# Ledger of designs, part 40: VH-VL binders against ADP-ribosylation factor GTPase-activating protein AGD1 (AGD1)

Target 1, 225 residues: ADP-ribosylation factor GTPase-activating protein AGD1 (AGD1), of Arabidopsis thaliana (Mouse-ear cress) (q9fit8r1to225)
Amino acid sequence: MHFAKLDDSPMFRQQMQSMEESAELLRLRCLRFYKGCRKYTEGLGEGYDADIGFVNALESFGGGHNDPVCVAFGGPVMTKFTIALREIGTYKEVLRSQVEHMLSDRLLQFVNGDVHEVKEARKRFDKATITYDQAREKYLSLRKSTRLDVAATIEEDLHSARTTFEQARFHLVSALSNAESKKRFEFLEAVSGTMDAHLRFFKQGYELLHQMEPFINQVLAYAHQ
Short names: E, the ipSAE of ESMFold2; O, the ipSAE of ESMFold2 at other seeds; V2, 0.75 times the mean of E and O plus 0.25 times the DockQ between their complexes.

## First folded at step 21 (VH-VL; framework fv_bepranemab)

Design z4 (from u6 with heavy chain G104E; at its last look DockQ between E and O 0.70; V2 from the best seeds 0.65)
Fold by ESMFold2, look of step 21:
Structure z4 (fold): chain C 225 residues (1-225), chain A 119 residues (1-119), chain B 112 residues (1-112)
Amino acid sequence: as target 1 above (225 residues)
Amino acid sequence: EVQLQESGPGLVKPSETLSLTCTVSGGSISDYYIHWIRQPPGKGLEWMGTIYTSGTTNYNTAVQSRVTISVDTSKNQFSLKLSSVTAADTAVYYCARHETDSSEAFDIWGQGTMVTVSS
Amino acid sequence: DIVMTQTPLSLSVTPGQPASISCRSSQSLLYRYGKTYLEWYLQKPGQSPQLLIYKVSNRFSGVPDRFSGSGSGTDFTLKISRVEAEDVGVYYCMQYIHLPYTFGQGTKLEIK
């Protein structure tokens, strides 16, 4: 539904040109966005590693599950804290994976896959156009006096060149239509999915820590006395 | 039958943005290309730009930096915005359809809407 | 940009007599497959342009057969075999083979 008519007309080619230019401009913006997403997911991964390091340090300070010093300062509650903090780290790794899958991978597919295919289809179309133009020139130069075997070969070559040209034209139309369709619906869905992934991450983190609130208050009251 | 109707303010101040709407009745906007053409008083016709069924556009280089053509499928209408207007932009503005059957021509024009750029 | 030059720019014609309007492009309008996308319009006083001729020589639906178009390459002609009072207005040629699309300057037809 991206093309009103598929006949090879001035407006058909002008529309193709407009779609190619639009796709290239969007590719550049998607590439920048992808680099930002990559940096963000790398940061989440590093943050997870830091979370584990922090929890390991806290466990060592507390002396472990059965340490006598740990028991004297509410050790089983401190173990609940370290378990909860590890679980929150796991939620962060899930978020990293979701952002990568839902957004980063889609951006990269558009940049390196969909727009690349448009450029390759354009090159094939241009080459097929030259071959078809040459075959048409030979056909239009035929005279009634041309030998029948030579004329038959020229006519066969024209038919073959026309078929290849039409195939290349259809492939370019398909590549352009695919790229155009993806930018409209898919990016809205990808950004919205990324926001939902953040919502779920913070909701799960909050719910887990909220369950810890009585234990937090218990330890604070003990320490204050 | 398909009809086109331009609408918008008749007066725009210099340096502001001219905004026009082309409303399509009797057909679906997804089926054809829409063009904007203007005519200064007592002068000839100037093509400003085209929006294709893909939603992508081509613009006349003379106005490309200032013109935006868009579509609102929910309202079955097209829009023209021309920024930083001057007195030279005073004109009747038309939208026109390119027919997609055998004629392949600009067969339907709106009535036109006069826009004057003046303080 | 393709410049479309019309001659004459003004024409006064006795009713019943023929009229001829020329349109010359600064570049060939020959397109692939032997096609040329040149159109002629009439803009009657106070009205929008209306299509007369498309693809050089094809009359649009409802256009009287006294209108005919011809030409190729860079030279095109609109002919009216017998001018009538309703033919008064400004005639334009137009091309859309190359961006930007361009119109001739117009030819004003008046009745003597």
Scores: ipSAE 0.644, ipTM 0.868, lowest interface PAE 1.4, mean pLDDT 88
Fold by ESMFold2 at other seeds, look of step 21:
Structure z4 (fold): chain C 225 residues (1-225), chain A 119 residues (1-119), chain B 112 residues (1-112)
Amino acid sequence: as target 1 above (225 residues)
Amino acid sequence: EVQLQESGPGLVKPSETLSLTCTVSGGSISDYYIHWIRQPPGKGLEWMGTIYTSGTTNYNTAVQSRVTISVDTSKNQFSLKLSSVTAADTAVYYCARHETDSSEAFDIWGQGTMVTVSS
Amino acid sequence: DIVMTQTPLSLSVTPGQPASISCRSSQSLLYRYGKTYLEWYLQKPGQSPQLLIYKVSNRFSGVPDRFSGSGSGTDFTLKISRVEAEDVGVYYCMQYIHLPYTFGQGTKLEIK
């Protein structure tokens, strides 16, 4: 847990403010990281589009059975190459999607969700504080001559304001604790998952081409005749 | 019984970084707010900063640009780093615990460690 | 910054006689709920500071009842009803209700 004691003391409020400042600084860094991640995933998407364009051009160069270029390269050879290259392109699209979901979405949730909730909880706490202070002032102004029904209403208002204030205070504590907990390990796990996604991407590409190696060697040997 | 002990080099050259450690014994570090306070020879006390149980900090504005306070829970230690030191940073450095349950005050102080800034 | 001003800066007291130390803050130390957070420390020669009084008037455990604290708002007093030889040292007042935390400049107590 992030709070040693929840009593409303000077040091408690100083701790809350320190946590709010830390969350805001991290929000700014997360926003920059999100923008970098978005640019990276856009690059992967453009790379996938280029892969498909390359495969389409290679397929068109091969032509049909009536085309002299098709005879020179052989239709079945072009088909095997285009199938393999298209599959490698789909691995890149899978990588793009994994990076987006594992990292980009988590960064945006922190910025737009968790830190936003801290800011809203602070606003509600400040408003509840003012209302509670006003209710206390009115209660402390009661006189012996005050009508019983008016005094009862003022006491009821004080109780309600105190309850709302305490709820707002604990909501702010909860929002701050949540943001601090996500800071600790969530981003390390997201970045590590992104690295694992890259490992799988390169492994899949290698395994595909490695299985094709005997065919590639046969075609190269034929081309040297 | 909780005890605090400051440690670090007693001599630091000007413009370098002063680095001190506060070791907690007889209790768990995760339950305490730890404060760093210094005292130049023959002078009064100056609060430098506080680290809370959340790991977040507040610093004295007089040293805010140069000070960093951190925690290593696995070693039961707090640290103070003060960069770009001058002779004015020569002082006894204390770490102190803020009591959280009863007094709400600085009830336990380390014995202090003297740091001299000299070339 | 809240300035904590102690008077006198030095005291010389005959054993068994009373002593009084004043601490004034540049701003009120009254906190919410009627609480005031003002502390007194004693630093004996060659030692680290030790807590005497917290929240204006509460003696810390183990502190003799000859020590008492009082005051409100901006004006606070530490009294020693009968000074003993073990009371020599420098006394500090301190606030932490506002950042930065600040100490008084100290009052040195000596035996005549």
Scores: ipSAE 0.642, ipTM 0.869, lowest interface PAE 1.4, mean pLDDT 87
ESMFold2 (binder alone), look of step 21: mean pLDDT 91; pTM 0.938
ESMFold2, look of step 23: ipSAE 0.621; ipTM 0.863
ESMFold2 (binder alone), look of step 23: mean pLDDT 91; pTM 0.940
ESMFold2 at other seeds, look of step 23: ipSAE 0.638; ipTM 0.883

Design z5 (from u6 with heavy chain T53P; at its last look DockQ between E and O 0.82; V2 from the best seeds 0.66)
Fold by ESMFold2 at other seeds, look of step 21:
Structure z5 (fold): chain C 225 residues (1-225), chain A 119 residues (1-119), chain B 112 residues (1-112)
Amino acid sequence: as target 1 above (225 residues)
Amino acid sequence: EVQLQESGPGLVKPSETLSLTCTVSGGSISDYYIHWIRQPPGKGLEWMGTIYPSGTTNYNTAVQSRVTISVDTSKNQFSLKLSSVTAADTAVYYCARHETDSSGAFDIWGQGTMVTVSS
Amino acid sequence: DIVMTQTPLSLSVTPGQPASISCRSSQSLLYRYGKTYLEWYLQKPGQSPQLLIYKVSNRFSGVPDRFSGSGSGTDFTLKISRVEAEDVGVYYCMQYIHLPYTFGQGTKLEIK
């Protein structure tokens, strides 16, 4: 629980300020992390492009009916190799997409969405605070001799200002709680999901190459005869 | 009934880190702001910092570069660490709580623990 | 920092007589909703400080009614209507409206 008590005291407001400062510091770290993620995913994309180029070259080298290399190694085995290598490239593109979705997008949402909402909620809270303070001042200035219709209007204005202030305070508390929750739990989940995406990538690659092992060994054994 | 108890080593060598704990019993720490206050022998009281239920903190600027206050919710414990201590950090160290606007800033105090900084 | 200045720094009082301690802040302690966050603490010999008065004049639970607080703005007073032997100790005023929270220097109360 991020807020234990919601009474509007000096310590409550000092807590809110401490959470706003923490969120801003985290925003700066998230932006730097996002830049690192973007460089990483760009590298995966370039690697994918290179994989496809490599496979295309291998297909050209070994694919033709009239090519002595194709004839020497039985054509269909080379096709299996190029298909496998192309699939591994596809796994890399899936990894790139997963890192972008699980981590990069969440970092941007925090920076551009969640912290921005905290700042907007603070602005609304400050405005509502001033309005409520002014309405309270008018109410406290009432005298016993004040006309009933004037007193009723001042009391209604106080009620409205208090309601708006309480709504603005609740919204700021909610925005701060949301940002704090993402700081503590959701980024850990995002990083862990990225690690799992890497695990799946390497498992799929391993399983595919493991399936190719008999063909690799068959060709190597034959070539040593 | 909520009670606070400070604990830690009574003697710390200069330049080392002072490390204290405040154990809360009889209540949930999620309900309270926890403060650390110190008192050098024969002198007055100095607020060192506050930790909020959110885990964020505010520190006295006089010690801000050296102090860290943290919480372990699983143990109902708060910690104070003060780095690079000198003889000037010799004091009784208290933890205290704040519950609501309808009570004071430090409505419950621990017993205090004396820490001497000496070689 | 808000400087809290107490006077006197030491008091000797005949049992049964009144005592008065002043506290002056370098800035107003008035806050929103008409609230003023000035507190008084007593530290009895060998004990931790204990809260006496919060928000200028509200006695904390269990504090005898011979203790009273008053004041506004920057000038505050703690009064003990009839000093008793158990009142011996050092009295501190404190503010927490602004960081850092600050205490007065303390006023030592002794029995004559």
Scores: ipSAE 0.608, ipTM 0.863, lowest interface PAE 1.6, mean pLDDT 88
Fold by ESMFold2, look of step 21:
Structure z5 (fold): chain C 225 residues (1-225), chain A 119 residues (1-119), chain B 112 residues (1-112)
Amino acid sequence: as target 1 above (225 residues)
Amino acid sequence: EVQLQESGPGLVKPSETLSLTCTVSGGSISDYYIHWIRQPPGKGLEWMGTIYPSGTTNYNTAVQSRVTISVDTSKNQFSLKLSSVTAADTAVYYCARHETDSSGAFDIWGQGTMVTVSS
Amino acid sequence: DIVMTQTPLSLSVTPGQPASISCRSSQSLLYRYGKTYLEWYLQKPGQSPQLLIYKVSNRFSGVPDRFSGSGSGTDFTLKISRVEAEDVGVYYCMQYIHLPYTFGQGTKLEIK
């Protein structure tokens, strides 16, 4: 997304404006996405809390290993089930944390960091442009009769203003290029990582329940008799 | 030497989408600014839009709700899509290049392609 | 939008004689650093437009010396010192200081 090697021209500034508008539109979309991500992770957290409550109630209903209800339900097998259900809940909390760090934090960095840097770089560029324009006007107003020390000061000011302007232009170009790069590639990585986190969540859940399958079959066979 | 060539269907029905490509030869398009300009028969020139190396665009407000300009760098091609066309969109369509401020806005033009919008 | 107004819209010129085309913009085309972004294009019969003059007075590569541009602010002129047969076509002025980029209506040059 590097700028073509254009001097400060109408098309160069129109390109910068188009990139600033694109970054602002993406910021609004990222903010909406962040709100959706936060609502989702809050739901996972509430689901985890509910999972723990469900397991606690099941354990209390069974009355422990020596309770007649627990013994009637196969005793130690019911303890394995409650342990497995509790572990599935922890997988949900891991998923919540992964979505938060992989996606939510990146969305906030773009909104509060990267686009903010674009706006600050624009302000610095505008200020440097005004200073440079003023220094150029003073330089172009020089006459042959101007005192040598005054002319030297004006020329020094022009050189400094130009240097500051070029630095500000480079920083704005860099901030815009960074924001465009995140638009094209970085969010794909974050979304893909989030999908992988979901894949791992379901895989872990399946593998755990698969280990419980012999005990499930035992209880089902008991219930049929 | 850099050359541009427009291509696409010469006839498009009303309400459909006009779709054109601009193929660049003799150079890389990764840093070029590409413009689309059209000219109705017997009329003047109208700038439609510009795509920048960043992939962002600016469009003429007269067509901005209907126009999309895009790039495929792997094919050295730019595209123009204009939706919901009417007879008023009948024109010769040109792509043009801008490279540097030490030259003009449209220093290289394609040959143009006529698109007629008719039932 | 900046309106670009050309005069005349048509002219016939005897070969070897001068020609002059005016272009007036609805707003100043003066930009930063003293630059003015007014351009002239020629569209020969059956051809695409081609760049003649950029930034008011700079001839594009390969454009003959007989073409010259001048003007400032809102008033601009393209002059051809000695018209030749290959100069026939439609001449357009154009600005790109502000979006949308706009062209004049065109001036058709014919040989009589």
Scores: ipSAE 0.606, ipTM 0.864, lowest interface PAE 1.7, mean pLDDT 87
ESMFold2 (binder alone), look of step 21: mean pLDDT 88; pTM 0.919

Design z6 (from u6 with heavy chain G104L; at its last look DockQ between E and O 0.70; V2 from the best seeds 0.59)
Fold by ESMFold2, look of step 21:
Structure z6 (fold): chain C 225 residues (1-225), chain A 119 residues (1-119), chain B 112 residues (1-112)
Amino acid sequence: as target 1 above (225 residues)
Amino acid sequence: EVQLQESGPGLVKPSETLSLTCTVSGGSISDYYIHWIRQPPGKGLEWMGTIYTSGTTNYNTAVQSRVTISVDTSKNQFSLKLSSVTAADTAVYYCARHETDSSLAFDIWGQGTMVTVSS
Amino acid sequence: DIVMTQTPLSLSVTPGQPASISCRSSQSLLYRYGKTYLEWYLQKPGQSPQLLIYKVSNRFSGVPDRFSGSGSGTDFTLKISRVEAEDVGVYYCMQYIHLPYTFGQGTKLEIK
């Protein structure tokens, strides 16, 4: 792990700052992407609602067994069409759910969780740095005449501040490392999974409609007479 | 013994992209920040940018809009790309290393490679 | 940007005599924990720069003890107690406390 050797040099802090800037830029890109995904899944949901509405209207048009259109031209065929169209609608709802789970939720977790943790860890690190610097200044200002109990308290405060500083630094490094690991490969995997979900959606739709082809041809042949 | 070696074309036409590589041998690339520093003929040194072990970068603001530094860890190589070059970009280009946890900035430099920008 | 100003820009020295090069920064180079990250480099004719002095006064491995660095705040000095023929080249000071990292203009040292 490239963070196993920690120090507090100018170049180390410059690296930390560069990683924070990179994470913030990625957060903004993820937020835009999330909004696009949300709009897309909303469109799929509206499309599903429209599918169901269309199927319901077609079922109502078919009416009961005494409906002249249904009886004269094959009521059972209309039922097969409405069943198939309803199934296609469910494939669209599955696609919507898969995009939401595979991509939208991951993007939102990065924006609201991972980057938030980086920002909080930075705040704690900055505060711990100031406290540690102040404790060091007090320690360096000790005089030979300082009371032993006061000197002991100052030394204890220095030890505590140093420990808190080291912990805050480690937490900031850990938060940055986690955000870095989300880069590239995790999001590429999510996008690829979304593409696979689209492939399955179109394949299922095609196979179902292909099964309906004999019924479609029968009705068309009859109607053209 | 750790060594750095720059390579790339010595002549680049104006408006094109300058592309150089820095190959690291004899050391652990995972412990190094790599810096690119250039020197126009007869002039001083200018730091162009740094790539860190995290893969993130900092660039000199003077060239930030045109420079990209990257790493290929499988080849132990670092790259410098400078777009839209002009005659002002004619220089010797060096890569230099900083070893993490070191108190030294640039303890090892490559030989440098001369790049001339002309038509 | 921190401007690093070297004086003199050129120096001609009789072998065996001392030399002194000044470097001034436009801002204090004092960093956290009392450290100052100023370095001196030598670029010999036809060669890459090489590190001489780090953190103001520490000699890099293999650098002869006739080289010494001193200074604080904004004023720094490189001294060579007895110049030798191998010391010919251009000397640069450099800071890396703040981005962008900056070098002095260079001081060319020649033998009389």
Scores: ipSAE 0.549, ipTM 0.851, lowest interface PAE 1.8, mean pLDDT 87
Fold by ESMFold2 at other seeds, look of step 21:
Order: structure tokens, then C-alpha cells, then sequence
Structure z6 (fold): chain C 225 residues (1-225), chain A 119 residues (1-119), chain B 112 residues (1-112)
């Protein structure tokens, strides 16, 4: 509640300006990070498409259960390999989706939403400041000879302009506080979530391939004959 | 009641980084802007920079490329780092408080710490 | 940068006599709503600076009534009505309307 009553001092405005500059610098970093995230998720998507293509080619080379090449390669074990490789591809697509939703969407909200709100709040604050300055100038120029109805109007305009100014200041502080909160807390959560998504991707991949190890050894033993 | 105390090495070699801390006791750091001001021997006062309650900063353009002011809220401490020091950076370094909601710029000062830049 | 110019740079005063220190800024220090953010500090020998006067003419808590500030625009004055031995030190004016915050060069007050 005290923020709506804060003195409009040079240090207050200097703090607000420093927070606006910090938010803009963070926006630029978020935009670069978003572009990197998009490139990364594009790579995962292309990698998934390539995985499916590779598995399709391997399956065709083996010719299924009836093909003599498939039988020579250990037949049913090769089918298990192609099924496992397809499943690993799906883990990659899950990772891509998780990174996109957990990180990319939050970066865009900051760039296009939160910083935009700061800029709009600044514009409202600047307009309210001008109106308040003008109303105050009129009030300070009042003479004892000024008509009572004119003086009453000037006093009411000053009160209204001050109220609008204090509301605009509160809104600007709120928008800046929101942007600073995302700097400290929300992005940390998003980045940590994407790290956890990577951990789970590799764990699932390892577990699947570890289950394939006996079949890998079976094919290798067959190939040495 | 509220007290500020600067601490750090009294001697720093040229080209190295000067590193000082300002410890706040008896008050809430979340309500204070902290300023760093220095005074070369026999000379006047120079404002170096301010850290706000938001954690953002403003610096004097004369030192802006070399100065970093930060806060560690868990330790109730502010820090000043000044890189690439020369003999011209020899001074007494003060931290000073501005309380938010106040018309006063620097109402509480630390005792100051002398830093000499010498080989 | 706003340059703050103090005169005189040194002042010797007989105890009990008045003293006057001038501070001139290179730009007007008038801020919004008629406020002027000009402060005076005293640095006693071997001590940190201490606030005396804020917003041109307001005494900080505990500052004796013999200190007074005045001025407007670019020209400001600190007066001591009756100098005492404890008033010895260097006096600084300071503005914080515009970054960087700037101090005057200081005025050393001595007892004759």
C-alpha cells in the first residue's frame, strides 16, 4: 500500500528507469534464448523424422520375417531392433515437445507480454505525469481574485490528476515487479524443468537399449559364425 | 540503530580488482538503496554508484566500465568491485544508505575503509 | 554532469562569529512539484560525512538550529549563525536530481 504513496523523488524515478533498462536487457537475452530454443527443437524434430526414416530403411533392408536377408541377420531379433529404435525416436519427440512448452512458450510470454505491459505502463505514467504537472501549474497560479467556481474546478482537476498519476505509478511498479520476478524465479523453474526433461530422455533411452543388450550379443555371436 | 560497516583489503596491486563489502546491521536491507562514495586523500567526494531495492544499479559514468555493485541478501551485505585499478583509485571508500520513502539522500554512512593501490 | 561550485574553498572564523558558504550548480536544481534536492554535509576531521541540511533548508534530525540553508535555482547558501569549535571540518553541497550525483569541492572551516 505504501508504494501508491511514495514520493515522486529523483531516486524513485531513477530506480524505475534502472528497472526498465534491466527488463529490456533481459528481453534481448530472452529473445536470443528463444531463437536458440527454436533451433534446438527444430533439430530434435528433424532428428525424429530422420530416426523414423532410418528405421524404415533398416526394416526394408531386412525384408521382414519372410526375406532371406532378414533370416540371415537373425530375423526376429532384427524386428526387436527396429521396434526399439522407433520407440527411442518417440522419446526424442516427447523431449522436443517438453522443451517447446516448458521453455519456448514462457520466453515468448516475457518478450511479447510482460515487457510490452511495462512499455504501456510507462506511456500511461508519462501521460499522467504531464496531466498532473499541468493541473499543478494551474493550481499554483491561482489568485485571490479568481472566481470561486473556477478555483473549485482547478482544485478538482488537481485531485483527479493526482489520483490518476498515483494509479499509473502503481501500475508501472507492478509491471516492473512482475518482470523482475520472472528474472529471478520463473525462468529458473523453466530451465530446471528442461534439464529434468533431458535427464528422463536419456534414462529412458538407456533403459530400453540396456534391455536390448542380450539381443545385441545374440546377433554378434551369430555374425561370428 | 542501523549501522553500515565497510571491510576489505587495505592494499590492492595495480591492474587487479578492488573488492569491498558493506555489512548492514539493525535494519531491513529490502528498504534501502546503498550507495558507494569514495574520497581520494585530501580531495573531495565522488559518488560511484547505487544499488536499488530491485537489485538494479546505476553507476557514475567515470567508473561505469569498471564497477560492479551487488547484494547478498542472505548475508545482509553489499559489495563493490572495481576492476583494473590504478593509483588514481587510492581513496577512502564509504557505503551510505538511502531509505525508501525518504527525502534524504545519504542519511547514514559507514566509517569508511582506506584502500591504497600500490605495487 | 552537474558541476557544483563552492566558495570559498577555505574559511577561517573566530568562535561565535557567523560563517557563510555558497554553492552554485551548473544547472537549475528545481525538480517536479517545486522541490529542490540539494543537500549539505559536514565531514569532521577523521570522520565520515554527516548530513546537515536536505531539500535546501531542512535540518536533519539532531542538527543545531545555528545551521540554516537557503537558495533556489542555481545559487544556494549554508549559514552558521555562531560558529563553535565542533563545527570544524569540510562542508560539501550535493545534488541528486540528475545522475551522476555530484558534490561540491568542499569548504574547509577552521577556527582562528
Amino acid sequence: as target 1 above (225 residues)
Amino acid sequence: EVQLQESGPGLVKPSETLSLTCTVSGGSISDYYIHWIRQPPGKGLEWMGTIYTSGTTNYNTAVQSRVTISVDTSKNQFSLKLSSVTAADTAVYYCARHETDSSLAFDIWGQGTMVTVSS
Amino acid sequence: DIVMTQTPLSLSVTPGQPASISCRSSQSLLYRYGKTYLEWYLQKPGQSPQLLIYKVSNRFSGVPDRFSGSGSGTDFTLKISRVEAEDVGVYYCMQYIHLPYTFGQGTKLEIK
Scores: ipSAE 0.565, ipTM 0.856, lowest interface PAE 1.9, mean pLDDT 87
ESMFold2 (binder alone), look of step 21: mean pLDDT 89; pTM 0.920

